# VHH binders against p49116: the designs that were tried, part 191

Target 1, 238 residues: p49116
Amino acid sequence: EGPLLSDTHVTFKLTMPSPMPEYLNVHYICESASRLLFLSMHWARSIPAFQALGQDCNTSLVRACWNELFTLGLAQCAQVMSLSTILAAIVNHLQNSIQEDKLSGDRIKQVMEHIWKLQEFCNSMAKLDIDGYEYAYLKAIVLFSPDHPGLTSTSQIEKFQEKAQMELQDYVQKTYSEDTYRLARILVRLPALRLMSSNITEELFFTGLIGNVSIDSIIPYILKMETAEYNGQITGAS
Key: E = the ipSAE of ESMFold2; O = the ipSAE of OpenDDE; V2 = 0.75 times the mean of E and O plus 0.25 times the DockQ between their complexes.

## First folded at step 9 (VHH)

Design vc8 (framework vhh_enristomig)
Fold by ESMFold2-Fast, scan of step 9:
Structure vc8 (fold): chain B 238 residues (1-238), chain A 119 residues (1-119)
Amino acid sequence: as target 1 above (238 residues)
Amino acid sequence: EVQLLESGGGEVQPGGSLRLSCAASGFTVSSNWISWYRQAPGKQREWVSTIYSGGSTNYAESVKGRFTISRDNAKNTLYLQMSSLRAEDTAVYYCATLSEYLRQKGDYWGQGTLVTVKP
């Protein structure tokens, strides 16, 4: 069996709408998030092991883990996105909503806690200086999660996850041979992804889509796109 | 309000040309990925062309060499110049950003602009 991921799966290049507007708005945030989601789906589709699971299993798998993949993508692309600026704008909007009595205090606290968890996660990844290979394998570990309810082929998914873990271990031990505990420090960050609500992620980053479609409904569509249409959206960015 | 409005469709003879327009409001065309899509009678919606924020372009194989996507930043308008039109190009044409495309995929996208190539 060859490796789970090739060097092509390490490349993860997000192209942002430019220029960034003077005042961040729902459209800019939603467009940016949509590009990251699309890039994440493109990355998953390119993995031969993922395609080998079949379309029904692929769809169920990504619908279960898209928020984890998206959050890893936010951390990986935080600098390109100026994520701190986006989150500051969202926080400012929420504070103004409290003052205008548009949202309940409990809801605002819940959303602020989510933003704090997201910032904490991204900061921890930045402090660890996670490289492109490590991000690729972390995304593979969350993608091939056999423990989501309703999945079929769980034995095969588990084997792909174990393969991802093994290849990450090999990479880290070879590349960061002087740091015996690096792998452990990286892996203990992953459970935090499961604590972040996909519904709150949709509210913060995909407000422009909410009401007409959910991310769950979009994902099957993206995964079943014909190659030419899919490539027309993602691969022509200069 | 962010909005894209299509115009310029009509009836044309085979081999003819048309220029479609997509007028943007509430955002700048030069800073966004904007695509043209079409839906022919009895067929699924298909992607036609995209212009990226950097100015590079991409085209569906069926229209490559016949269609040209462009923008006028001063007018904040996207264009699709169509030449050598064929009966198979008959469709309602839509423009959308990536997020608008994802939001409206599977839904009725409204009126768009109708192009009819008469035999």
Scores: ipSAE 0.131, ipTM 0.541, lowest interface PAE 4.7, mean pLDDT 83

Design vc9 (framework vhh_enristomig)
Fold by ESMFold2-Fast, scan of step 9:
Structure vc9 (fold): chain B 238 residues (1-238), chain A 119 residues (1-119)
Amino acid sequence: as target 1 above (238 residues)
Amino acid sequence: EVQLLESGGGEVQPGGSLRLSCAASGFTVSSNWISWYRQAPGKQREWVSTIYSGGSTNYAESVKGRFTISRDNAKNTLYLQMSSLRAEDTAVYYCATLSEHLRQFGDYWGQGTLVTVKP
């Protein structure tokens, strides 16, 4: 029928906790990350094509791709989050932990590798100067991924992914007509999202979740959340 | 084995004052940053204040001018002096410092002390 995404799906505005503490800590980072995660899931919920797949399929899709959506959100909101400052603080803590022998060197190596992959991804997106329309369609492409194990309605999911790809192509060719190869440069960045561990993302950004709940367990509740409840989470108004 | 023990919570009327204490063992307060956080029922944990090794301090906007963080290096104890208390200050208050565990992201937490502001 009509386009997959409307102008309302291009708007992606993260409101940060204020003020930022002088020394970053787990709860400031967790609150910032939680706001981004909630914004990302609310964004997905608002897409008519996503709603059309039904609740069970919606839950399965978001459980499979939340780390990819979250990472795209980190790249898109890197400046408003001061993400480089957050990552530098984490790296400094890990380096000091190595010197004081507080943490296993093997574990620190795994986490540092993940941080470097994340930094490389965010820097690549910044270098390409990805705009709001491009981010919206990239998020749609990863959301409507038909290749995750256990999915139902894979044919319909694939058609929505193809529609997202076609609309992104039309947008880029129209808006960046002088840069013939821009779309290819953008799309080749997406495979890197699947190399990043959701478990390490959860440890870095979501350790301060109330009640020690996992992201996997919280997803169904956020997707069911009434708009007023969702707004209460991201604005802190209650 | 870092241990943090909060105390000093209780019930107080609006406009009242309380002083919270955080007794530290297994590390030196004067050599480390240490912070106060709070969590109201059904809400996310909120940063309140930090004191750094050099003695500089920071405060959340909601408590600035009403709360004062300090430490006694000889007693290895952190304090939070709270004045002009409001209903919205009702929460469990925690002190926290660096940990060695990635899952705690470098923070050791105490058990907390409850502050209830009721008219």
Scores: ipSAE 0.000, ipTM 0.114, lowest interface PAE 15.0, mean pLDDT 80

## First folded at step 10 (VHH)

Design kd1 (framework vhh_7qbe_3; at its last look DockQ between E and O 0.91; V2 from the best seeds 0.72)
Fold by OpenDDE, look of step 10:
Structure kd1 (fold): chain B 238 residues (1-238), chain A 119 residues (1-119)
Amino acid sequence: as target 1 above (238 residues)
Amino acid sequence: QLQLVESGGGLVQAGGSLRLSCTASGQDYAMGWFRQGPGKEREFVASISRSGSYTYYADSVKGRFTISRDNAKNTLYLQMNSLKSEDTAVYYCAADQWGRYQSPNYDYWGKGTRVTVSS
């Protein structure tokens, strides 16, 4: 069998909405997030091993890991997205809600902690200087996670994950031969993704664009989206 | 397409110091320095990661050269101390699009700046 990933799977280019407003409104944030989500899912679709699992298994797999994929995408695209600015804007918008007493103290704390964890994760990844190949393999590792409840074909998923891990190991050993512990240093960041609430992520980034529709409910639609339609969504030209 | 422009080359005496600069037209690249001496092949000198957290040096320049960057200015630097005659070369700036500070193949190259070390 050939490799799990090829060079074509390393490219991960996010196109931001244009023009960037002086004041980042909720719409801009949601649009940016949606484009990243679509890009992440399109990336998954481009992997032959992912396609081989079948539509039902694919959908279940993405539903289980979309938050982790999205977060890795945020880290990878942090500069292009001006993520720090986006997060600051989100906090500002949250402050408005606080002033209106729409949120409990506990909920405010949870949301702020989530934002902090997200920022810290992205900063840690930037500090590690994760490259495009490493991101691709890390995304594959989280995508092909067999330990989510309700998955079918778990043996096959596990095989794909192992393949991703082995390819990452080979890549890191070859590219960063002087840093013996780089692989371990990278992999120990993955648990942080599991500490992040998908619900809070959804509320922060996707509230207002999709209305009351959940990310979970739109995942099948995105996965079935035609290439032309996808391109239209990421460029805003449709 | 990324454009790289080197500057700072010149004539310096052995034991002296020189600081090279490379300005990039874009951000978010791992970058490196290469050099090509007279009658020699181009060789690796130093590289630096996107954030600057990681640096890598050729054995021949370790302890004498320091690679750094200012991302706000989109500028790469090479501080060269204790220069030797064998350091005489055209120095090239390079960038890797995938962010690899140990890139097997850099995608973008400058035109180079000449450094001459006199004995």
Scores: ipSAE 0.783, ipTM 0.898, lowest interface PAE 0.6, mean pLDDT 92
Fold by ESMFold2, look of step 10:
Structure kd1 (fold): chain B 238 residues (1-238), chain A 119 residues (1-119)
Amino acid sequence: as target 1 above (238 residues)
Amino acid sequence: QLQLVESGGGLVQAGGSLRLSCTASGQDYAMGWFRQGPGKEREFVASISRSGSYTYYADSVKGRFTISRDNAKNTLYLQMNSLKSEDTAVYYCAADQWGRYQSPNYDYWGKGTRVTVSS
């Protein structure tokens, strides 16, 4: 039946908008995040097991997990994106909103806690030195989550998730033979992804893209895009 | 493409020390040192993870060599102590694009720096 992922699914190369502005603004942040989002959706769509589930199931899965995939993408690409600089710029913009009294105190606390959780997640992944193969399998485990409400084909989704888990285990044991606990240390990072709010992710990274529409609502259209259009969105080409 | 530039090779007496450096044009890579002695196959020496938290050494150099990196300077180091004549080789810096610090295959290679250990 063959492996769930091949080496073509390990490549995950994000290109940043050029030139980088001296002061990071909402347009640069939104363009950078959009490229990562489209790269993540292109990755998911390229997986034969995902394709085999059919369009309705594909849409349901991605709606349920896009924020977790995006967050894994942020961790994987944190250095090339200069994510800590982006988050600092967002915090600065939030302080301007406080001075203008545009946000409630509860919302500001909520957003700052989310930023802290995101930074801690990314730092923990960096400390483990998660490699490109491990990221690919973690994304697959997250993508093929059978416990989301409203899914059909949950038995097949569960089988694909189990296959991703087995392939990750075999990979880690083979590649890191001297590190007996590496798999367990990696897997215990995943629950933190469920704590990430898609609503707040949209506010932090997608204010210029979405306007009044959620990413959840555009996912069916993203998944139907032609390959050439995906490549344009990932690189920012018109 | 990533560029790797080694430096710090030279002549040293047995029992002496030498420090090799490798400057990289980026830092998202797991890195390693290899060496090739006269008439010998290239062999693994040491490797280090992207963050520097994990290292791995060949048995022949354990306890004598220390691999480290300074990511602010994009520089990889190999501190070589208690050098022996069998350490004489051209030393190569290498990088793994997938971040595997126990990598089965390295994607980028430097041109090498010669180390000669005299008795």
Scores: ipSAE 0.533, ipTM 0.799, lowest interface PAE 1.8, mean pLDDT 87
ESMFold2 (binder alone), look of step 10: mean pLDDT 84; pTM 0.865

Design kd10 (framework vhh_7qbe_3; at its last look DockQ between E and O 0.73; V2 from the best seeds 0.00; counts 0 for: pae E 3.9 > 2)
Fold by ESMFold2, look of step 10:
Structure kd10 (fold): chain B 238 residues (1-238), chain A 119 residues (1-119)
Amino acid sequence: as target 1 above (238 residues)
Amino acid sequence: QLQLVESGGGLVQAGGSLRLSCTASGKDYAMGWFRQGPGKEREFVASISRSGSYTYYADSVKGRFTISRDNAKNTLYLQMNSLKSEDTAVYYCAADQYGRYQSPNYDYWGKGTRVTVSS
């Protein structure tokens, strides 16, 4: 048995729709988010340990953690996505909804709190200079979470998570040898991912794509896609 | 692909100073400086994380060289003080696409800028 992740699993390159419009719109935001989602699921699907768990387990794991993977992807790609600009555009839209009395005050507070938590998470990850290897291991830790109800092979999933944790520890100690507390600072950021609502993420980033169908429902289809079709979705090319 | 362009090399008297610059076409990379002296292998000089919060130096330059970056200008710097004849080399800017500031291998390299230190 070899390492859980190889260098090929560290590459995570997001291509944005071009050109960026002068004023952001739902189409641009949804296309950008869709590319990140497909990239994240392609990443998960490429891991041999994930493949070894079987198709039904794969679907269950991704359904349980897609929002955490997506949020880690947002943090990793925040600069290339101009995420701060996207979130500012969303906030401006919400302010119009308040003025026009289109949404409940309680819902608006929920959504604004979520945006603030997302901004703080991304800023904290940037402040720590989380690198591509660290992101890959953090994604593996959230992917191989044995705590989800209804999972089969929970002992094997737990072993994979522990392996991801061990490999992250070894990597951080070697690469950041003069920063004794780096691993602890990284790991304490993970609970913030559990505060992210998949429902609100869908509202913020996917409203233009899926009206009656949740991300949860399309995951089996994304995981089964042929390589050529999958690459077309990641690049947005025709 | 990332493009790296070094500048600021030249001839300087021992004990003097130079500042090297490297302009990058992107800003989401950990960066480093390497050098290759006459008849020697390329060797590590200094590295810096994406935000600039982490730096690392080879023992031979520690205390004399300072690596820094200005992310608004996409520019990496190497301030070289108290130069010695042993610092004579072609200096290369390098980038790690994965953001590792202590990278075992860098993915992108500049063409280099020559520094000559006279006795």
Scores: ipSAE 0.315, ipTM 0.702, lowest interface PAE 3.9, mean pLDDT 85
Fold by OpenDDE, look of step 10:
Structure kd10 (fold): chain B 238 residues (1-238), chain A 119 residues (1-119)
Amino acid sequence: as target 1 above (238 residues)
Amino acid sequence: QLQLVESGGGLVQAGGSLRLSCTASGKDYAMGWFRQGPGKEREFVASISRSGSYTYYADSVKGRFTISRDNAKNTLYLQMNSLKSEDTAVYYCAADQYGRYQSPNYDYWGKGTRVTVSS
């Protein structure tokens, strides 16, 4: 049996909408987020092990972990996205809602804490200087998580997760032989992903989507897209 | 394609110091220094992660050389102290596209800058 991931799964290049406006509007934020989401889904679909699980299991798996994959994507693409600027813009837009008394004090606190957690996570990953290979394996570990409720083929999912973990371990040992605790340092960041609300993430990044459709509802559609459609969406060529 | 341009090489006496610079045309790369002495193969000198949080040195230069970077200026540095005759070499800047500061294979290379240490 071959490796879970190949070199083709390490490349994760996000193309931002162009031109970047002087003032980051909701549309730009949503478009940027959508491209990242599509890229993440396309990445998952490109993994042979993922394909082997079947369409129903694939859909359920992505529905369960899309927020974690998306967040890892944010961390990985933080520079090209100017994530700090995007988050600041989101906060500014949120201020308008606050001034209009559209949100309760508790909700405001929840949203602000979520933004803080996102920023903190991305900063922590940047400080760790996670490389492209490590991100690929971390995403695979997150993707093939068997502990989500309602999943089928959990034994197979667990097998794939173990394979991802073993490959990551081998990679880190080989590449960073002088840093004996690097693997543990990297893996200990994964629990932070589970503390983040998918609902709040969706509200922050995807509220301006055409039709106001939930991420959960569009995931099957994204996973069924042809490669040309994926490329069109992530490059903005369509 | 990333371009790397080294500078700062020259003649220095043994025990002296020299600071090399490497200007990169792009951002978000792990970077390193290599050197090739007369009649020798190219060898690793030092590397630094994208944020600068992690550094790695060859045993032969530990305690004497310091690698650093200024990301705002897209510039890599190598501070060389207590220079020895065996440090004489052409020094090359390199970058890894995957962000590996201990890269097995760097993708981009500069043209090099010559350092000569006289006894």
Scores: ipSAE 0.871, ipTM 0.940, lowest interface PAE 0.5, mean pLDDT 93
ESMFold2 (binder alone), look of step 10: mean pLDDT 86; pTM 0.882

Design kd2 (framework vhh_7qbe_3; at its last look DockQ between E and O 0.96; V2 from the best seeds 0.71)
Fold by ESMFold2, look of step 10:
Structure kd2 (fold): chain B 238 residues (1-238), chain A 119 residues (1-119)
Amino acid sequence: as target 1 above (238 residues)
Amino acid sequence: QLQLVESGGGLVQAGGSLRLSCTASGQDYAMGWFRQGPGKEREFVASISRSGSYTYYADSVKGRFTISRDNAKNTLYLQMNSLKSEDTAVYYCAADQYGRYQSPSYDYWGKGTRVTVSS
């Protein structure tokens, strides 16, 4: 019956791979993205309301919304990640694929449109100067979305989303009391997240995955991994 | 951790102007200026969001002071115009790690720079 989120859920610190290469490559981009994905999934796992839904429901929720959480994470960490530089490197790679006739023109246009939408979303969030508390509540609203197909416990999920919305409203009105329309300006950004393609996000950021493995298939393993195990695997000490 | 170093304080006549600077060892913070006058409690002066898009001022300085930032130089500024004797204080640079430009508390503080406004 307490608050949905505590101050421990507001902290969201992404650590980038070191050293940063002179020329960005697939391995650096994939490791950077993997760190953000892991941070986002373990942030969700740390929420008591999420834990209360049970393991099967947890997996279903994250499968439904991981790309939205990841995109919010990109916006929140855009400067730490040097996201604009990463996206520029990806665009250059796509231009090489056109030159070598490896991708259809329709696919290239689809991917470039997605990159533009991602840049537009991140820029709009930066212009609003969304703070760490606001990001935490926005992520919670996205996580506890009851309208995804195939979910169980949708009544409880809806109650958690309503609680996140109420806590965001209270926070914004108390913290930014003279900015009457801040909540509305923030919330109207969320629908753009549903237009982001999971498949294209995988192509842009997770090309280094072995074979044709989708993020959907690895989510149960990410949710089960302890932070110590993840850090050990990233450093190669396994 | 983040280090904040103020500069630009000094003695100025009433009605004059002064520009304070604060260099930060990093960026990605909402930042602000506070001041503490002789025998007074520390009070809020102005704050600015991470990008610089939002600013907030105490009523006592609104219209006279301008907060700004140059993120390429990791520097926060306070332009103080039409200075009054009551503006005499030690001015502190502060930063909020969560990006709240209207924050109830700030996590990092500079050592301060003294401003004295003579009549």
Scores: ipSAE 0.614, ipTM 0.840, lowest interface PAE 1.3, mean pLDDT 87
Fold by OpenDDE, look of step 10:
Structure kd2 (fold): chain B 238 residues (1-238), chain A 119 residues (1-119)
Amino acid sequence: as target 1 above (238 residues)
Amino acid sequence: QLQLVESGGGLVQAGGSLRLSCTASGQDYAMGWFRQGPGKEREFVASISRSGSYTYYADSVKGRFTISRDNAKNTLYLQMNSLKSEDTAVYYCAADQYGRYQSPSYDYWGKGTRVTVSS
């Protein structure tokens, strides 16, 4: 059996909306986030093992892990996205809601903590200098997680996750042979992804574009999109 | 396509110091230095991660050379101290698009800058 990932799965190139506005408005933030989401979904679809699980199982997996994949994508694309600037803009927009008394004190705290967690995670990944291969394998490990409730074909999913882990291990051993604990240091970051609320992520990044439609509900639609449509959405040419 | 331009090469006496620079047209790359001496094959010298948090050195230059970078200036540096005659070479800047500071192969290369160490 061949490898889970190939070099074609390592490339993860996000194209930002152009031009960047002087003031980062909600539309720009949502468009940027949507492009990243679409790219992440398209990436998942490009994996033969993912395709082999079937449409129903694929949809269930993505529904379960889209927030984690998205967050890894944020970390990976933080420079291209100017993520710090985006997060600052989100905080500024949130301030408007605070002034209008639209949010409870507890909710404000939750949202601010979530933003902090996102920033902290991305900073930690930057400090680790995670490379493109490592990101690809980490995304695969997250994607093929068998421990989500309601999944079918869990044995196959587990097998694919193990394969991703083994390939990552081999890669790290080969590429970073002098750093004996690099693999452990990388993997120990994954639990942080599970502490992040998908609902808050959705509210912060996607409210302006999808309105009352949930990411969960649009995932099947995204996964059924043709490659040309994916490319169009990623480049903003559609 | 990334462009890399080396500078800072020259003639220096054994035991002396020299600082090389490499200007990149982009900043989101792991970068490294290589060198090719007379009649020798190109060899690895040092590499640095995207953020600069990680560095790696060839055994022959450990303790004498320091690789660093200024991302705000899109510039890579190589501080060379205690230079030896065997350090005489054309020094090349290289970049890896996947961000590997220990890259098996680099995607982009500069034209090189010559360093000559006299005995």
Scores: ipSAE 0.648, ipTM 0.851, lowest interface PAE 0.7, mean pLDDT 91
ESMFold2 (binder alone), look of step 10: mean pLDDT 83; pTM 0.854

Design kd3 (framework vhh_7qbe_3; at its last look DockQ between E and O 0.91; V2 from the best seeds 0.76)
Fold by OpenDDE, look of step 10:
Structure kd3 (fold): chain B 238 residues (1-238), chain A 119 residues (1-119)
Amino acid sequence: as target 1 above (238 residues)
Amino acid sequence: QLQLVESGGGLVQAGGSLRLSCTASGQDYAMGWFRQGPGKEREFVASISRSGSYTYYADSVKGRFTISRDNAKNTLYLQMNSLKSEDTAVYYCAADQFGRYQSPSYDYWGKGTRVTVSS
């Protein structure tokens, strides 16, 4: 059996909306986030093993892990996105809501902690200098997680996850032979993804994008989109 | 396409020091230095990760050369101390598009800068 991932799955290029406004408004943030989300979904679809699971299982997997995939995408694309600037803008917008007494103190704390966790995770990944191959394998490991509730074909999913892990191990051993603990150091970052709330992520990045429609509800639609349509959304061409 | 431009080469006496620079037209690359001496094949010298947190050196230059970078200036550096005659070479800057600081292959290359160490 061939490898889970090929070199074609390593490329992960996000195109930001242009021009970048002087003031990062909610629309720009949402558009940027949407492009990343679509790119992540398109990436998943490009994996033969993912296609082999069938539409129902695929949808269930993505629904379960979209926040983790998105967060890995944020980390990977942090520079091109100017993620720190985006997060600062989000905080500024949040301040407006605070001044208007729209949020409880507890909710404000939760949201701020989430933003901190996102920033910390992305910073930690940057410090580790995770490369494109490692990101691809990490995303695959996250995507093919069999431990989400309600999944079918869990044995097959587990097999794919193991394959991703083995390929990552081989890659790290080959590429970074001088750092014997690199694999462990990379993998130990994955638990942080599970501590992040998908709901808060959705509120921060996707509020107002499609009205009151949830990411969960649009995932099936995204996964059924044609490749040309995906490309259009990634590049902002409508 | 990324463009790399080396500078800082020249003539230096054995035991002396020299600092090379490489300016990149883009960001977010793992970068490295290579060299090609007279009648020799191009060889690896040093590499540095995107953030600069990781560095890797050829055994022949360990303890004498230091690779660093300033991402705000899109510039890669190679501080060369205790230079030897065998360090005489054209030095090339290279970049890996996937961010591998131990890259098996680099995608972009500069034109090189000549370093001559006299005895």
Scores: ipSAE 0.769, ipTM 0.892, lowest interface PAE 0.5, mean pLDDT 92
Fold by ESMFold2, look of step 10:
Structure kd3 (fold): chain B 238 residues (1-238), chain A 119 residues (1-119)
Amino acid sequence: as target 1 above (238 residues)
Amino acid sequence: QLQLVESGGGLVQAGGSLRLSCTASGQDYAMGWFRQGPGKEREFVASISRSGSYTYYADSVKGRFTISRDNAKNTLYLQMNSLKSEDTAVYYCAADQFGRYQSPSYDYWGKGTRVTVSS
């Protein structure tokens, strides 16, 4: 009933910790990533279709897709985050871990391949100049994915995904009417998100976030936060 | 709040050229130029995507005007060639916070720079 997303779901403003230090450390990287994660979860929670699925389904759905939403957020906010600088700092910290004999050679290969795939994805999205409306619909397509194992209500989730796809199609055709292939170019970027590892994303961006606790474990608490508490996490305000 | 400052307007003879500049206080915006002639409504001139990869022009200026940007300097340009008396207007720089280079509305506007084309 009615549009899946409203204009309130298009605003996606990330604020970075200030000031940006000349030498990025793990704390700055983790704070920046945490702000993006909370912003992404707040976005998902605000969608009426998401709310309609119920709390247990919401938790299961977000556990299945949080890394894809986070990765879209990285691409959308890559410039304001100075993501290339953050990734360079992560590579430096990874090299320190190698010198301290904390990582195997196979793990190093996995992590470096993931960084390369992430850089390539973000560059491809920037080259297409994906706009804020298109990102909002892409996030909705990713959020309402019925293909993840262990989900309930997959028929309803599929219906919401189809609605997101239709609204994206209508938006692109109306807004960019002279670019016949824009929708196809956008949609072919989505499969790359499934290749992103949530385990490696945690290692890259969330080292130091509450120690050994995984993002999966905190998702139920993030989804239940009050708005004022949530905004404090996004902006760092108390 | 984003600030937009235009420059480069002035008096030019028909057939001549001018280059307008717009300095922005921030980045990550799709940007465009609009103009308002004497006694007329504001009209779209040209727009450009955040990266500069996509441009769009009003039919009345295609082939004569070129929009470009330098993101290192947060500066938008409009190169205007083969100017006609009907191009006389106040030219406005505008920005869309959602990155739509074909936007139905723009969120931020400059104060404008006057271009007068003498016959």
Scores: ipSAE 0.649, ipTM 0.852, lowest interface PAE 1.2, mean pLDDT 88
ESMFold2 (binder alone), look of step 10: mean pLDDT 83; pTM 0.855

